# Designs tried in a protein design chat: VHH binders against Radiation response metalloprotease IrrE (irrE). Part 3

Target 1, 256 residues: Radiation response metalloprotease IrrE (irrE), of Deinococcus deserti (c1cz84)
Amino acid sequence: PTALAAAKARMRELAASYGAGLPGRDTHSLMHGLDGITLTFMPMGQRDGAYDPEHHVILINSQVRPERQRFTLAHEISHALLLGDDDLLSDLHDEYEGDRLEQVIETLCNVGAAALLMPAELIDDLLTRFGPTGRALAELARRADVSATSALYALAERTAPPVIYAVCALSRQEDEGEGGGAKELTVRASSASAGVKYSLSAGTPVPDDHPAALALDTRLPLAQDSYVPFRSGRRMPAYVDAFPERQRVLVSFALP

## First folded at step 19 (VHH)

Design p1 (from m8 with S35T)
Fold by OpenDDE, last read:
Structure p1 (fold): chain B 256 residues (1-256), chain A 124 residues (1-124)
Amino acid sequence: as target 1 above (256 residues)
Amino acid sequence: EVQLVESGGGLVQPGGSLTLSCAASGFTFSSYILTWYRQAPGKKRELVAGITREGSKVYMDSVEGRFTISRDNAKNSVYLQMNSLRAEDTAVYYCAREVYYRNPKGYTGGTDYWGQGTLVTVSS
């Protein structure tokens, strides 16, 4: 395993261990395992949060949405966990330096945050109940109270069968001037299970006759044989499960 | 009655230094987060710096390394040391008290008290 892969695995372990002792996963409960650290909400401009190891304070921007605050808190907790693991920190310093080190640390803290908010047991339960479907993705996002994008990456990582997931939403077509341009359905995020080399690029248009588009239009879940709509125009056969939710569609593509 | 009174504003040359003070009264000073805001002519009010009860500090990017926020609980005062001042730092500076509370959806917070402000002019 690459140094980064090992570090990610360690972060997941740290998050799981920390999470096992929590009375819940709400914002207040998330702090339960951090002895001596104070949680403080305050205006922070454009910054979402910070961990101050000198004063043992986690800062959260009071001006952002609660859902974002919760993820930020999990992220900052992950900072604290990382800094508390001397071996991991040493390994990171041996492998990375400067801006690259900072980037890797941020990535690892996002991994930790996701693992903390979406425990493996939750994901496995949903996969068992709903299968690797758009509905499973929707349920994970809802139950864990995370963004659909965050849920997408976590779900894909734990999906054993060859599946591509996508979050699709309506966007304004850039080419039409100041007026009420036609809304187009596009991919916002996509990820695939292990072993699948393909995913959809952000901004990929979804045709109007595609099951994902039809599901959004009818506001009814739709599952059928269809295709993965790649930006290149390539159509890969897949069983499509599309779950509409408000102005977005959560989609799984099961590959043969 | 809760009061915040700023002082120390004035005219300063570019590259100069100035220290702002805010004297607080009417509440338990040590229990609150304090902040500095500024509002330039024709612009929106913006956060400059904040300091928690524990002494943790937050700065806007443009003042990082130049400005320092501090507090003295014994004097019920918060300070803003401004170094290497620039023309763009010209504004009315406000001291503020921050609060936050838990609600069913999470946490919300905001400024509940403002000072009257003190004018800082950076000009050659």
Scores: ipSAE 0.815, ipTM 0.955, lowest interface PAE 0.5, mean pLDDT 93
Fold by OpenDDE, last read:
Structure p1 (fold): chain B 256 residues (1-256), chain A 124 residues (1-124)
Amino acid sequence: as target 1 above (256 residues)
Amino acid sequence: EVQLVESGGGLVQPGGSLTLSCAASGFTFSSYILTWYRQAPGKKRELVAGITREGSKVYMDSVEGRFTISRDNAKNSVYLQMNSLRAEDTAVYYCAREVYYRNPKGYTGGTDYWGQGTLVTVSS
């Protein structure tokens, strides 16, 4: 766990350093920091992208959406950054091997990608402006043009006070047959700030009278004292900020 | 006129090898990405392999380690060496030219020209 944490920290540093030299964060601008590497778009089947260190080429799947391409590019850039850091690479090889090494590398590249697309300064600015809220989460996802889930993890990592973030969306109730049964609001993803011992699991139902559900129903942001809806049925007191979007609610739970 | 003409298809036994060729004309060959696709009866056309201008290669998972894509710019040709052929490799194989361009949101691309295809049958 310590080795992985250190590696993640190093990846964030690499990404930050790389990002600091960029003229922008759009797809084209992201490439400006890599000398000698060419960007190529082509069909790649089910693959999103690849980095070819032999030919110094980043490949991006031309058949995927631009937003996905951008993230993929950041991911592949992170591959290049990782491979360019001999110390990090050596440490990884010392600690991991085989399929595990590959998995760790992929994880690190995702960390790098997130750091490239969501700079610390952006996150800090949003936290300052909006606080650790569902709105901050929504703004981060929007401004950085990343998935809500990606934004959620990044935001939680930089949140100092005890807060749980969640992305909630409507799901089909498993038990009701083919009929037009009422959609239930459930947690799709969740992450907590450092030091929070509690986690909100994916699939956790959100009661209809919960502020998150009400926000979705009214399509209005809602902030109030309420609770974290744990799957166990436990209700932990929290100040809830729920920011609805079209089919989802971005939620923060500030713990006392 | 842009043309892509495949050759080299035929009947081969399982475990056998076959090399497909695609001769290109009517464009600056070295400036384009080339790909191989295949379509089996009753199935969708699928990407098999691709090669960039720089020589970077992409393969579908099922052919990785068995197939090799290459290009000869002097001959305006792209090749697909197929080894350890399996019955499931039976299909019409197509060579294609790929293009991409920048748009306000990012990049888009796809196949703009196809060959007529060559049939590969793997059967005992």
Scores: ipSAE 0.820, ipTM 0.955, lowest interface PAE 0.5, mean pLDDT 93
Fold by OpenDDE, fold request of step 23:
Structure p1 (fold): chain B 256 residues (1-256), chain A 124 residues (1-124)
Amino acid sequence: as target 1 above (256 residues)
Amino acid sequence: EVQLVESGGGLVQPGGSLTLSCAASGFTFSSYILTWYRQAPGKKRELVAGITREGSKVYMDSVEGRFTISRDNAKNSVYLQMNSLRAEDTAVYYCAREVYYRNPKGYTGGTDYWGQGTLVTVSS
């Protein structure tokens, strides 16, 4: 495994260990395991949060949405966890430097945050109950109170069968004209399970006759044999599960 | 009554330095987060710096490395040392007290008291 892969794995372990001792996963409960660290909410401009290891303070922007605050908190907790692991930190310093090191640290903290907010057990339970489906994705996002995109990545990572997940939503066609441009359904985010060599790119249009589009229109879940709508025009056969939620569709493409 | 009174504003040349002070009264100073805001002519008020009870500091990007926020709890005062001042730093600077509360979904917060402000003009 690459140094980064190993580091990510370690972060997940740290997050899992930390999470196991928590009374809950709400914002207040998330701090329960951090002895000596103070949580403070304050205006921070455009910044979401910070961890101050000198003063042992986690700062969260008081002006952002609670859902965002929660993720940020998990991210900052992950900073604390990372800094508390001398071996991991040493390895990172050996492998990375400068801006790259900072980027890697941020990436790892995102991994930690995701692992903290979406425990493996939760994901596994949902996969068991709902299968690797758009419904599972929707449920994960809802239950964990995270963005659909965050849930998508986490779910894909733990999905054993070959599956592509996607979050699709309506976008305004950039057409120049004054008139209410026709909304087009496009992929906002996508991730595939391990071993799947194909990727569905963000911005990929979803045809109007595709099950994902139909699900959005009818506001009813739809599951059927169909295809992955690649931007290239290629239609790869897949069993599609489309779960509409609000103005988006959570979709899974089960590959043969 | 809660009061925040700014001082130290004035005219300064580009590249110059200025220290703003805010004297607080009417509350337990050490228990609160203090911030500096500024409002330039025709612009929205913006956060410049903040300092927690513990001494953690937050800065807006444009002042990072140039400005330093500090507090003296014994004097019930918060300070803003401004170095390497630029024309774009011209504004009325406000001292503020920040609060936050728990709500059913998480936490909310904001400024509950403002000073009257002190004018800083950076001009050649």
Scores: ipSAE 0.816, ipTM 0.955, lowest interface PAE 0.5, mean pLDDT 93
Fold by ESMFold2, last read:
Structure p1 (fold): chain B 256 residues (1-256), chain A 124 residues (1-124)
Amino acid sequence: as target 1 above (256 residues)
Amino acid sequence: EVQLVESGGGLVQPGGSLTLSCAASGFTFSSYILTWYRQAPGKKRELVAGITREGSKVYMDSVEGRFTISRDNAKNSVYLQMNSLRAEDTAVYYCAREVYYRNPKGYTGGTDYWGQGTLVTVSS
């Protein structure tokens, strides 16, 4: 209903159209859709990449590791797609200006990059096969070869029932009390499906007796009735699905 | 064989201007990315600016707005116009040729040829 929501939807459509013509979503496959645009790899210092619309060149920092090059390329392709869509560009200029316009453009290019790397068909297939679970989150990150955080946001966006997703990991707590310096399981990132008002903030501790903590400790998936452990101390009933992975646990909280 | 020869370095006062040039030979100049790097005493060599075959330009943040890179493919030359010079710009400046190669996971880049360098000293 908002101008930003409409722009995001259009960006996803452009990304889907671009992706439909590709043999795959790896770095080399992404470049197959470039038409009239030159791809160049060169040193760029601290910058990851850029799109030059005057010369029709996408620039990728040649010293950045290959995994980062892939996301950067998807992001710069999204810049080119956005600038090539007259209706989208007109709508953005009608609604935004100055620094806010630049921030919105970067947000949209991240949305486009995510849509290029995580096609809706893949997300929907995983939701059908595994449900809105920590397992689905883990599978999306693995199959799309993206970070768990990127997968978390994409999965939440397409989840219909009320669910909170979280990535939790051990961290060192900065606390000068008698127990300072101990490692504690905390929320690293969280996102919720549409209509859910609540979310977990980064840094929220996960109690030791919570299914997420137990799943990480045992290295075995665990699903059971439990709760969302908000930082305020509130414990909202939820069906918890916890999927441990290396040094972290990927969690879903299905709300009633 | 491949040669990159810098010229135009010298002593200049803060706020002054200087133009560096790099004459290239032994390769198809118009097909390559050209860059300028600099190395201050006791520091690692760092990128200053680069220019693609198509004319797209990249600058480090510290020089953007003050330096301009350009190329003349007919003369096989790349230039660095340096304005509003600061003491921090004092360094040996190197012309370089950049290449990149496909590998299974992405691309690998590197500098395959360097010039001998030209000294720029910004001092009052």
Scores: ipSAE 0.566, ipTM 0.851, lowest interface PAE 1.6, mean pLDDT 90
Fold by ESMFold2, last read:
Structure p1 (fold): chain B 256 residues (1-256), chain A 124 residues (1-124)
Amino acid sequence: as target 1 above (256 residues)
Amino acid sequence: EVQLVESGGGLVQPGGSLTLSCAASGFTFSSYILTWYRQAPGKKRELVAGITREGSKVYMDSVEGRFTISRDNAKNSVYLQMNSLRAEDTAVYYCAREVYYRNPKGYTGGTDYWGQGTLVTVSS
């Protein structure tokens, strides 16, 4: 309903249209949809990339990790898509100016990049097959080859029932002293489906007897009635689905 | 054989200007990305500016707005116009040719040829 929400929706549509013609979503496949746009890799110092509309060139820093190149390419493709859509561009210039316009454009290009790398069809398929669970989160990150955090936000955005998703991992205390200390499980990132009014802050400790901690210790998935362990100490009833993976656990909290 | 020959270096007062030139030979100049790097005494070589085949330009933050890279494909030459020079711009400036290659995960880039350098000294 807001101008920004409408712009985000259009950006996702442009990204979906571009992605429909691709053989895949890896870096090499993403470039196959370029038409009239040259892709160039070169040294760029600390800059990740750029889109040059004057010369129709996407520039990607050749000196960064391949995973970073992939996201940057999706982001710069989104710049090109945005600038090629006269209606979207006109709407943005009517609503925004100056630094705010630049910030909105960058936000939209991140939205477009996420939509290119994690198509709605993939997310919906995983929600159908696995439900709004830690397993669905793990599968999205794996299938789309994106970070668990990126997958978490995309999954939450498309989840209809009231769910909080979290990525939790062990952390070392800042100062363990000479006798050392215990590692504890903490929330590294979280996001909630639409309409959920609660947030689970990064850094929030997860009690050792919580299903998420037990799943990590045993290396086995665990699903049961339990609670959301808010930083304040409040414990909201929730159905917890905990999916352990390497040194972390991917968790969903289904709210009543 | 590929050659990159820089010229135009010298002594300049702060606030002054210089134009560096790089004459290229032994390759299809218009097909390559050209860059300028610099190396101050005791420092590592750092990127200054680059220009693509299409004319897209990249600058490091420290020189943006003061330096302009350009190319003339008819003369097989790349230039660096240096304005508002500062003491910290003192360095040997190198012309370079950049390449990149596809690999299974993405792309890898590198400098495959360097010029011998031209010294720029900014001092009062």
Scores: ipSAE 0.580, ipTM 0.862, lowest interface PAE 1.5, mean pLDDT 90

Design p1 (from m8 with S35T)
Fold by OpenDDE, fold request of step 23:
Structure p1 (fold): chain B 256 residues (1-256), chain A 124 residues (1-124)
Amino acid sequence: as target 1 above (256 residues)
Amino acid sequence: EVQLVESGGGLVQPGGSLTLSCAASGFTFSSYILTWYRQAPGKKRELVAGITREGSKVYMDSVEGRFTISRDNAKNSVYLQMNSLRAEDTAVYYCAREVYYRNPKGYTGGTDYWGQGTLVTVSS
């Protein structure tokens, strides 16, 4: 495994260990395992949060939505966990420097946050109950109270069969003209299971006759043989499971 | 009655320094987060710096390394040391008190008291 892969794995372990001792996964409960660290909510401008190791304070932006605050808290907790692991920190400093080190640390903290909010057991349970489907993705996002995008990446990482996941939503066509451009369904995020070489690019339009679009229109889940709608116009055969929710469609593409 | 009174504003040349003070009264100063905001002409009010009860500090990116927020609980005062001032730092600066509380969905918070502000003008 690459140095980064090993570091990610370690972060998942740290998060899992920390999470195992928590009385719950709500914002207040998430702090239960952090002895000596104070949680403080305050305005932070455009910044979501920070961990101050000098004062042992986690700062969360009081002006952002609760769901975002919760993720940010998990992220900042992950910072604390990372800084508490001397071996991991040393390895990172040996491998990375400057801006790259900072980027890697942020990536690892996102991995930690995801692992903390979406335990492996939860994901596995959902995959067992619902299969690798758009519904599973929706349920994960809902149950873990995370963004669909966050859930998408976590689910894809633990999906064994070849599957592409996507979050699709309506976008206003930036037509050059003053007029109320027609809403188009586009991919907002996509991720594939391990071994799958393909993913959908953000902004990829979904045709109106595609099962994902139909599901959104009817507000009914739809599962059928169809295709992956690549931006290039390529249509790759897939079994599609589309789960509409609010103004979005959570989609899985099972590849043969 | 809760009061926040700013002082120390004035005219300064680019590259100069200025220290703003905010005197607080009417509440337990040590129990609250204090912040500095600024509002330039024609712009929205923006957070400049904040300091927690524990002394943890937050800065906006454009002032990081140039400005320093501090507090003196014995004097019920918060300060903003401004160095290497630029024309773009010209604004009315406000001292503020921050609060937060737990709700069923998590936490909410914001500024509950503002000072009257002090004008800082950076000009040649």
Scores: ipSAE 0.819, ipTM 0.955, lowest interface PAE 0.5, mean pLDDT 93
Fold by ESMFold2, last read:
Structure p1 (fold): chain B 256 residues (1-256), chain A 124 residues (1-124)
Amino acid sequence: as target 1 above (256 residues)
Amino acid sequence: EVQLVESGGGLVQPGGSLTLSCAASGFTFSSYILTWYRQAPGKKRELVAGITREGSKVYMDSVEGRFTISRDNAKNSVYLQMNSLRAEDTAVYYCAREVYYRNPKGYTGGTDYWGQGTLVTVSS
C-alpha cells in the first residue's frame, strides 16, 4: 500500500478516536472534543476556516451558512488532529514537499472530516440494513446530515460487492428557458466500490427510459435489472436501485 | 457609547504605503474581534482584514502579502499597514467590531459597530 493510503487510514483512526468521546456529530457536539483549542467565528471573506496552531485557535467563517460551518469545523478539527500526531506528520514530511505536501494535507483533512461526520459504524449499519443501494446512500446522507456526494464516496469506500453509485439530477431544472420543466437527467457525481474498473463521468446523460429517470418522474423508488449508461454509449448489464429524493435520484448499479 | 474612529487615510502614489489606525472607546477592546472593511464608489463594502482576541489574522486574497493587520490592546487601537498600494485599493476604509452568537445549527455573525471611515486614494 502507498504512503497516501497509510496516511488516510491513520487520519480515519484519529477521527474515530476524536468522535468516540462526542455526544453527537452536529456542530455543537463537534466542539465538545476541543481541549486547549479556542473556537472563534469571524468574517473570513472567501476562506471557510483555518486552524492557527500558534494561538491554538480554530477559526470558522461567520458569513457562511451553518451547514458549511459544520463541514468546515470537521475539516479544521482534522488539521488539529494531524498536527498533533507527530508520527503521521513526520511520515508526511518524509514523503512529500512543497505544493504536493499542501495538497496531501488538505486531502487528508477532507478524509478526516468525512470520517468524523460519517462514522464507519453508521455506514456499516446502513449497508447491513439496506444493502449497497440507492436507499442506503440516501439514508447515510440524511442521518449524517451531509451532502449526497460526500455520502456517496464514503459509502462506496466501504462497499464490498462490485457496485457503482451515482447522484443524478436534471439540467436546468427551473431555468427561464422554454418548457419550464425538466430537460435532461445527468450524472452529477459517481464512485465505485473497491476493485470496480468502470467509472461514470459527471455529465453522462441518463436515458428517459432508464429506471433512474422513471423513479425521478414518479417520485417512487424503483429497483430492476437494467444497465449502466456509460458516456460512450455502452450499456453494461446491472441491477439498478433508484431512490428519488426531491429533485434528484440516488442510484446504485450492482454488477454481476 | 461605543466609538470607532479611523485615521491615516490620504493620497498616495501607486507602490506607496499608508498606515491606518482605528481608536476604540466605550467597550472592553481586548475582548472583541476587530476588522477592516473597504468600499469603493459604486461597489459593495468588502472585508479587507480581521484580527481575533488571540491575535490570529485573516486577509482577503487581493491584499494578502501587502497588508498587515495588528492590534495594541494597551492603546485600544487596531491598525492596517498597507504596502505596495494599487489603484484598485482606492476606497473608504472602515474599522468594525464583530460579534457572533449561537443558533440551533451553528453560529451567526455580524458587525454591530462601524467607524465613520477614512478615505484612501491611490493615484498617479
Scores: ipSAE 0.561, ipTM 0.846, lowest interface PAE 1.6, mean pLDDT 90
Fold by OpenDDE, last read:
Structure p1 (fold): chain B 256 residues (1-256), chain A 124 residues (1-124)
Amino acid sequence: as target 1 above (256 residues)
Amino acid sequence: EVQLVESGGGLVQPGGSLTLSCAASGFTFSSYILTWYRQAPGKKRELVAGITREGSKVYMDSVEGRFTISRDNAKNSVYLQMNSLRAEDTAVYYCAREVYYRNPKGYTGGTDYWGQGTLVTVSS
C-alpha cells in the first residue's frame, strides 16, 4: 500500500509540473508540452485512445464524448510522463510484474490524468468558496470539464473534514415487467474523504423523502440535517447538501 | 470527384488469406485517414481497421494479429491483408475516408466517403 501511495503521489507531482508549463487546460493546450507528438482523432471502436511511440501519435477515439476524449488525452500524456521518470519506473518494476504491473500503470495514469485536469489549486479554491458540498462537486466537474465521477474522487481526496460525496441519478427498476417501470434514484458513484471508513455502494437506492430526492424533484438545491442512506438500511446521521443538475443530483454528506 | 474503389474480395476457406485493395482518386490521398469497415448480414457496420496520415494503425480486437492495414501514398491505395480468416469474418468490406477538423474542444468530423464494398465469404 505504501509503494502504490508513493507512486500516486509522484504521478501527481509529474502532472502538476507538466501542467504548470501549459498555456491552458483545454485539449489543444494540453498538447503544448509534447513536442513532436501529433494528436489525431479517429474511430477506434471500443478503445478510448492510444499512444503510438513509433509514429509519435496520440490517438483519441472520435466516437466518444468530448469530456471523455479530454480525459483520455490526459491519460495518454500521463503515460508519457510516467515513461519519462526512470526512478518511478524502476520502483514499479521492483514492486510489480506482469499483468499487475500493467494494471498499476493504468491506475497511475488515471491519477495523473485527474491531477492534470483538476489541479490541486482549483479544488482548494472551490472547497474554500463553496465548502465540501454537492455544489462544490458540481462546480469542479463543470470548471474542469470532467465527468462528475472523476470530480467526485478528486474532491474527496482533497477534503479534510469527514465527508462522503455521491453522484445520484434515476435508474429504471429492472425487476418490474415490460411496462414503464418507476424510475428510482440510485447512487452511481461515491467516495469519502480520508479517514472515513464508509462509502455508498453503486446502485444504492435513495428514498423518495430523502433531501437528495427532493432536490432532484424540485430542481432546487437543498441543505439540511439528514442521513446517509446505506444499502444495508443503516441510516447514519449527516448534514446533507444536495445540488441537482439535469437528471442527476450531486450530494455531500458531512459526518459528525 | 472523390472515389474509393475496393477490390480483392472473394470466397476463401477458413484459415485462408485475402488481400483487399482500395484505390482512391479525386483528392490528396496523403492528407487523409483511411479506414476499413465491414458489414455482415443482419449486423451493424463496424470498424475493422484504420490508418492515419503518419501511418499509425488501429484494429478492432477480433482482428488484431490477423489483419494488417497499410497504405501506399504513391499509388493512392490502402490495403487490408487478412490472414487466418474465420467464418465470422464473412462480410462486405468497405473502404472509407475520414475527415476531421479542429474545434475549440478538439476535433470533429467522421467518414465522408465510402466505397461500394467488396464481398468476403469465408466458408468450408
Scores: ipSAE 0.786, ipTM 0.946, lowest interface PAE 0.6, mean pLDDT 93
Fold by ESMFold2, fold request of step 23:
Structure p1 (fold): chain B 256 residues (1-256), chain A 124 residues (1-124)
Amino acid sequence: as target 1 above (256 residues)
Amino acid sequence: EVQLVESGGGLVQPGGSLTLSCAASGFTFSSYILTWYRQAPGKKRELVAGITREGSKVYMDSVEGRFTISRDNAKNSVYLQMNSLRAEDTAVYYCAREVYYRNPKGYTGGTDYWGQGTLVTVSS
């Protein structure tokens, strides 16, 4: 495995250890685990937050919405955890330098934040209860109070069978012009479980007769044999589970 | 009552330096976050720099590396050292006190006191 995969695994372990002592995963609960670190909210312009290891202060932008503050706090806690782990820090400095090191650190802190907000036990419980389905994706986003996109990546990472997950939503059709007629259903985001060599790109249109489109139109879940609708026009056989909510549909494509 | 009084503004040539001071009174200065904002003619007031009670500092990208915020709790004062000044730094500079409080979903913050402002003009 790559040095980055090993670093991500360690970051998730640190986040899990921090989270195990918390009464919950809301903003107030997340700060409960701080020891020797002061949390301060202040104006920060375009910056969402920062961790200052010299003064042992986590800074969160006071001018952003509460849900953004929650994610940012989880991200900055991950900075503090990373900097407090001598072995992880040493491994990163051995492998990366300069701007690449900074990018890797930010990637790891996003991994840590996701792990703090979406514990592995929650993901595994939902996969056991609902299978690797659009329903499981919807439940993870709802129960962890995170975006469907964040839930999608976390769910895919822990899904063992070959599955593609997607969040699909209506968007304006480019050839209809400003405020034109019908909207089309397109892939907003997708991710696949380990070992899947296919990808479903963002912006890919979903045909009107596809189970995902029908589920959104009827506002009822659908699960049936169908296909992955790649942008190229290729249609790969898959068992489709489509779970509609509001103006979007959460989809899984179980591959043979 | 709470007062914040800026001083040190003036006319300076591009590339020059100025130090702004903000004298505070009427509150426990060491317990508060202090900030500098600026407002150029026709523009919105924008954050320039901030300093926490612990000494952590935040800067807008446009001034980072050129401006330094500091505080002296013994003198109840916050300072903005401005170096390598540019014409676009011309503005009224305001000292401000920041507060935040807990609410059910997170935290709400705001500026609860402003100084009167001090004019900085960067001109040949």
Scores: ipSAE 0.555, ipTM 0.853, lowest interface PAE 1.7, mean pLDDT 90
Fold by OpenDDE, look of step 19:
Structure p1 (fold): chain B 256 residues (1-256), chain A 124 residues (1-124)
Amino acid sequence: as target 1 above (256 residues)
Amino acid sequence: EVQLVESGGGLVQPGGSLTLSCAASGFTFSSYILTWYRQAPGKKRELVAGITREGSKVYMDSVEGRFTISRDNAKNSVYLQMNSLRAEDTAVYYCAREVYYRNPKGYTGGTDYWGQGTLVTVSS
C-alpha cells in the first residue's frame, strides 16, 4: 500500500509538472509538452486509446465521446510520462509483476490523467468557494470537463474535513415484470475524504424522502441536516448538500 | 477517383494462413490511416485491424497475436497477414480508408471509403 501511494504521488507530480507548461487544457493543448509524439484519432473498437512508444503515437478512439476522448488522452499522456520516469518504472517493476504490474500502471495513468485535468489549484479553489459540497463536485466536473465520478475521487482526495461524496442517479429496477418499473435513486459512485472509515457502496438505494431524492425531484439544490443512507440500513447523521444536475444528483455528506 | 481493391481471399482450413492485400489508388496513400474490417453473415461489420501513417497498429482482441497489419507506401498497399485461422474468422474482409477531423467539441472520424471486399472462408 505504501509503494502504490508513493507511485501515485509521483504520478501526480509528473502530471502537475507537465500541466504547468501547457498553454491550455483542451485536447490540442494537452499535447503541447510531448515533442515528437503524434496524436491520431481512429476507430479502435472497444478500446479507448493507446500509447505507442515505438512509433511515438498516441491513439484515441474517434468513435467515443469527446469528454471520454479528453480523459483518454490525459491517460495516454500519463503513460508517456510514466515511461519517461526511470526511477518510478524501476520501483514498479521491483514491487509488481505480470498482470498486477499492468493493472497498477493503468491505475497510475488514471491518477495522472485526473491530476492533469483537475489541477490541485482548481480543486482547492472550488473547495474554498463552495465548500465540500455537492455543488463543488458539480462545478469541478463541469469546469474540468470530466465525469462526475472522476471529479468525485479527485475532490475527496483533497477534502480535509470528513466528507463522503456521492453521485446518485435513477436506475431502472430490473423487475422482470411488464410494468414500468419505478425508477429508484441509487448511488452510482462514492468516495470519502481521507480518514473516513465509512463508505457508501454503489447501488445503495436513496430513500424517496432523503434530501438527495428531494433535490432531484424538485431540481433545486438542497442542504440540510440528514443522514448517510448506508446499504445496511444504518443511518449516520450528516449534513447533506445535494446538487441536482440533469438526471443525477451530486451529494456531499459532511460527517460530524 | 479513390479506389480500394482487396485480394487474397479464399478457402482455407482451420489453422491455416492467408494474406490479404488491398491496393489503393486515387489519393495520397501515405497520408491516410488504413483499416481492415470484416463482416460475417448475419453479423455487423467490425474493425479487425488498423494502421496509422506512422505505422502504429491496432487490432481487435480476437485477432491479436494471429493477424498482422502492414502497409507499403511505395506500393500503395495495405496487407493483412492472417495466421492460425479459425472458423469464426470466416467473413468478407474490407479494406477501408479512415479520416478524422477536428470539430468544436473535439475530434471525430470514420471510414470514408471502402473496398469491395474479399471473402475468407475457414472450413475443414
Scores: ipSAE 0.788, ipTM 0.939, lowest interface PAE 0.6, mean pLDDT 93

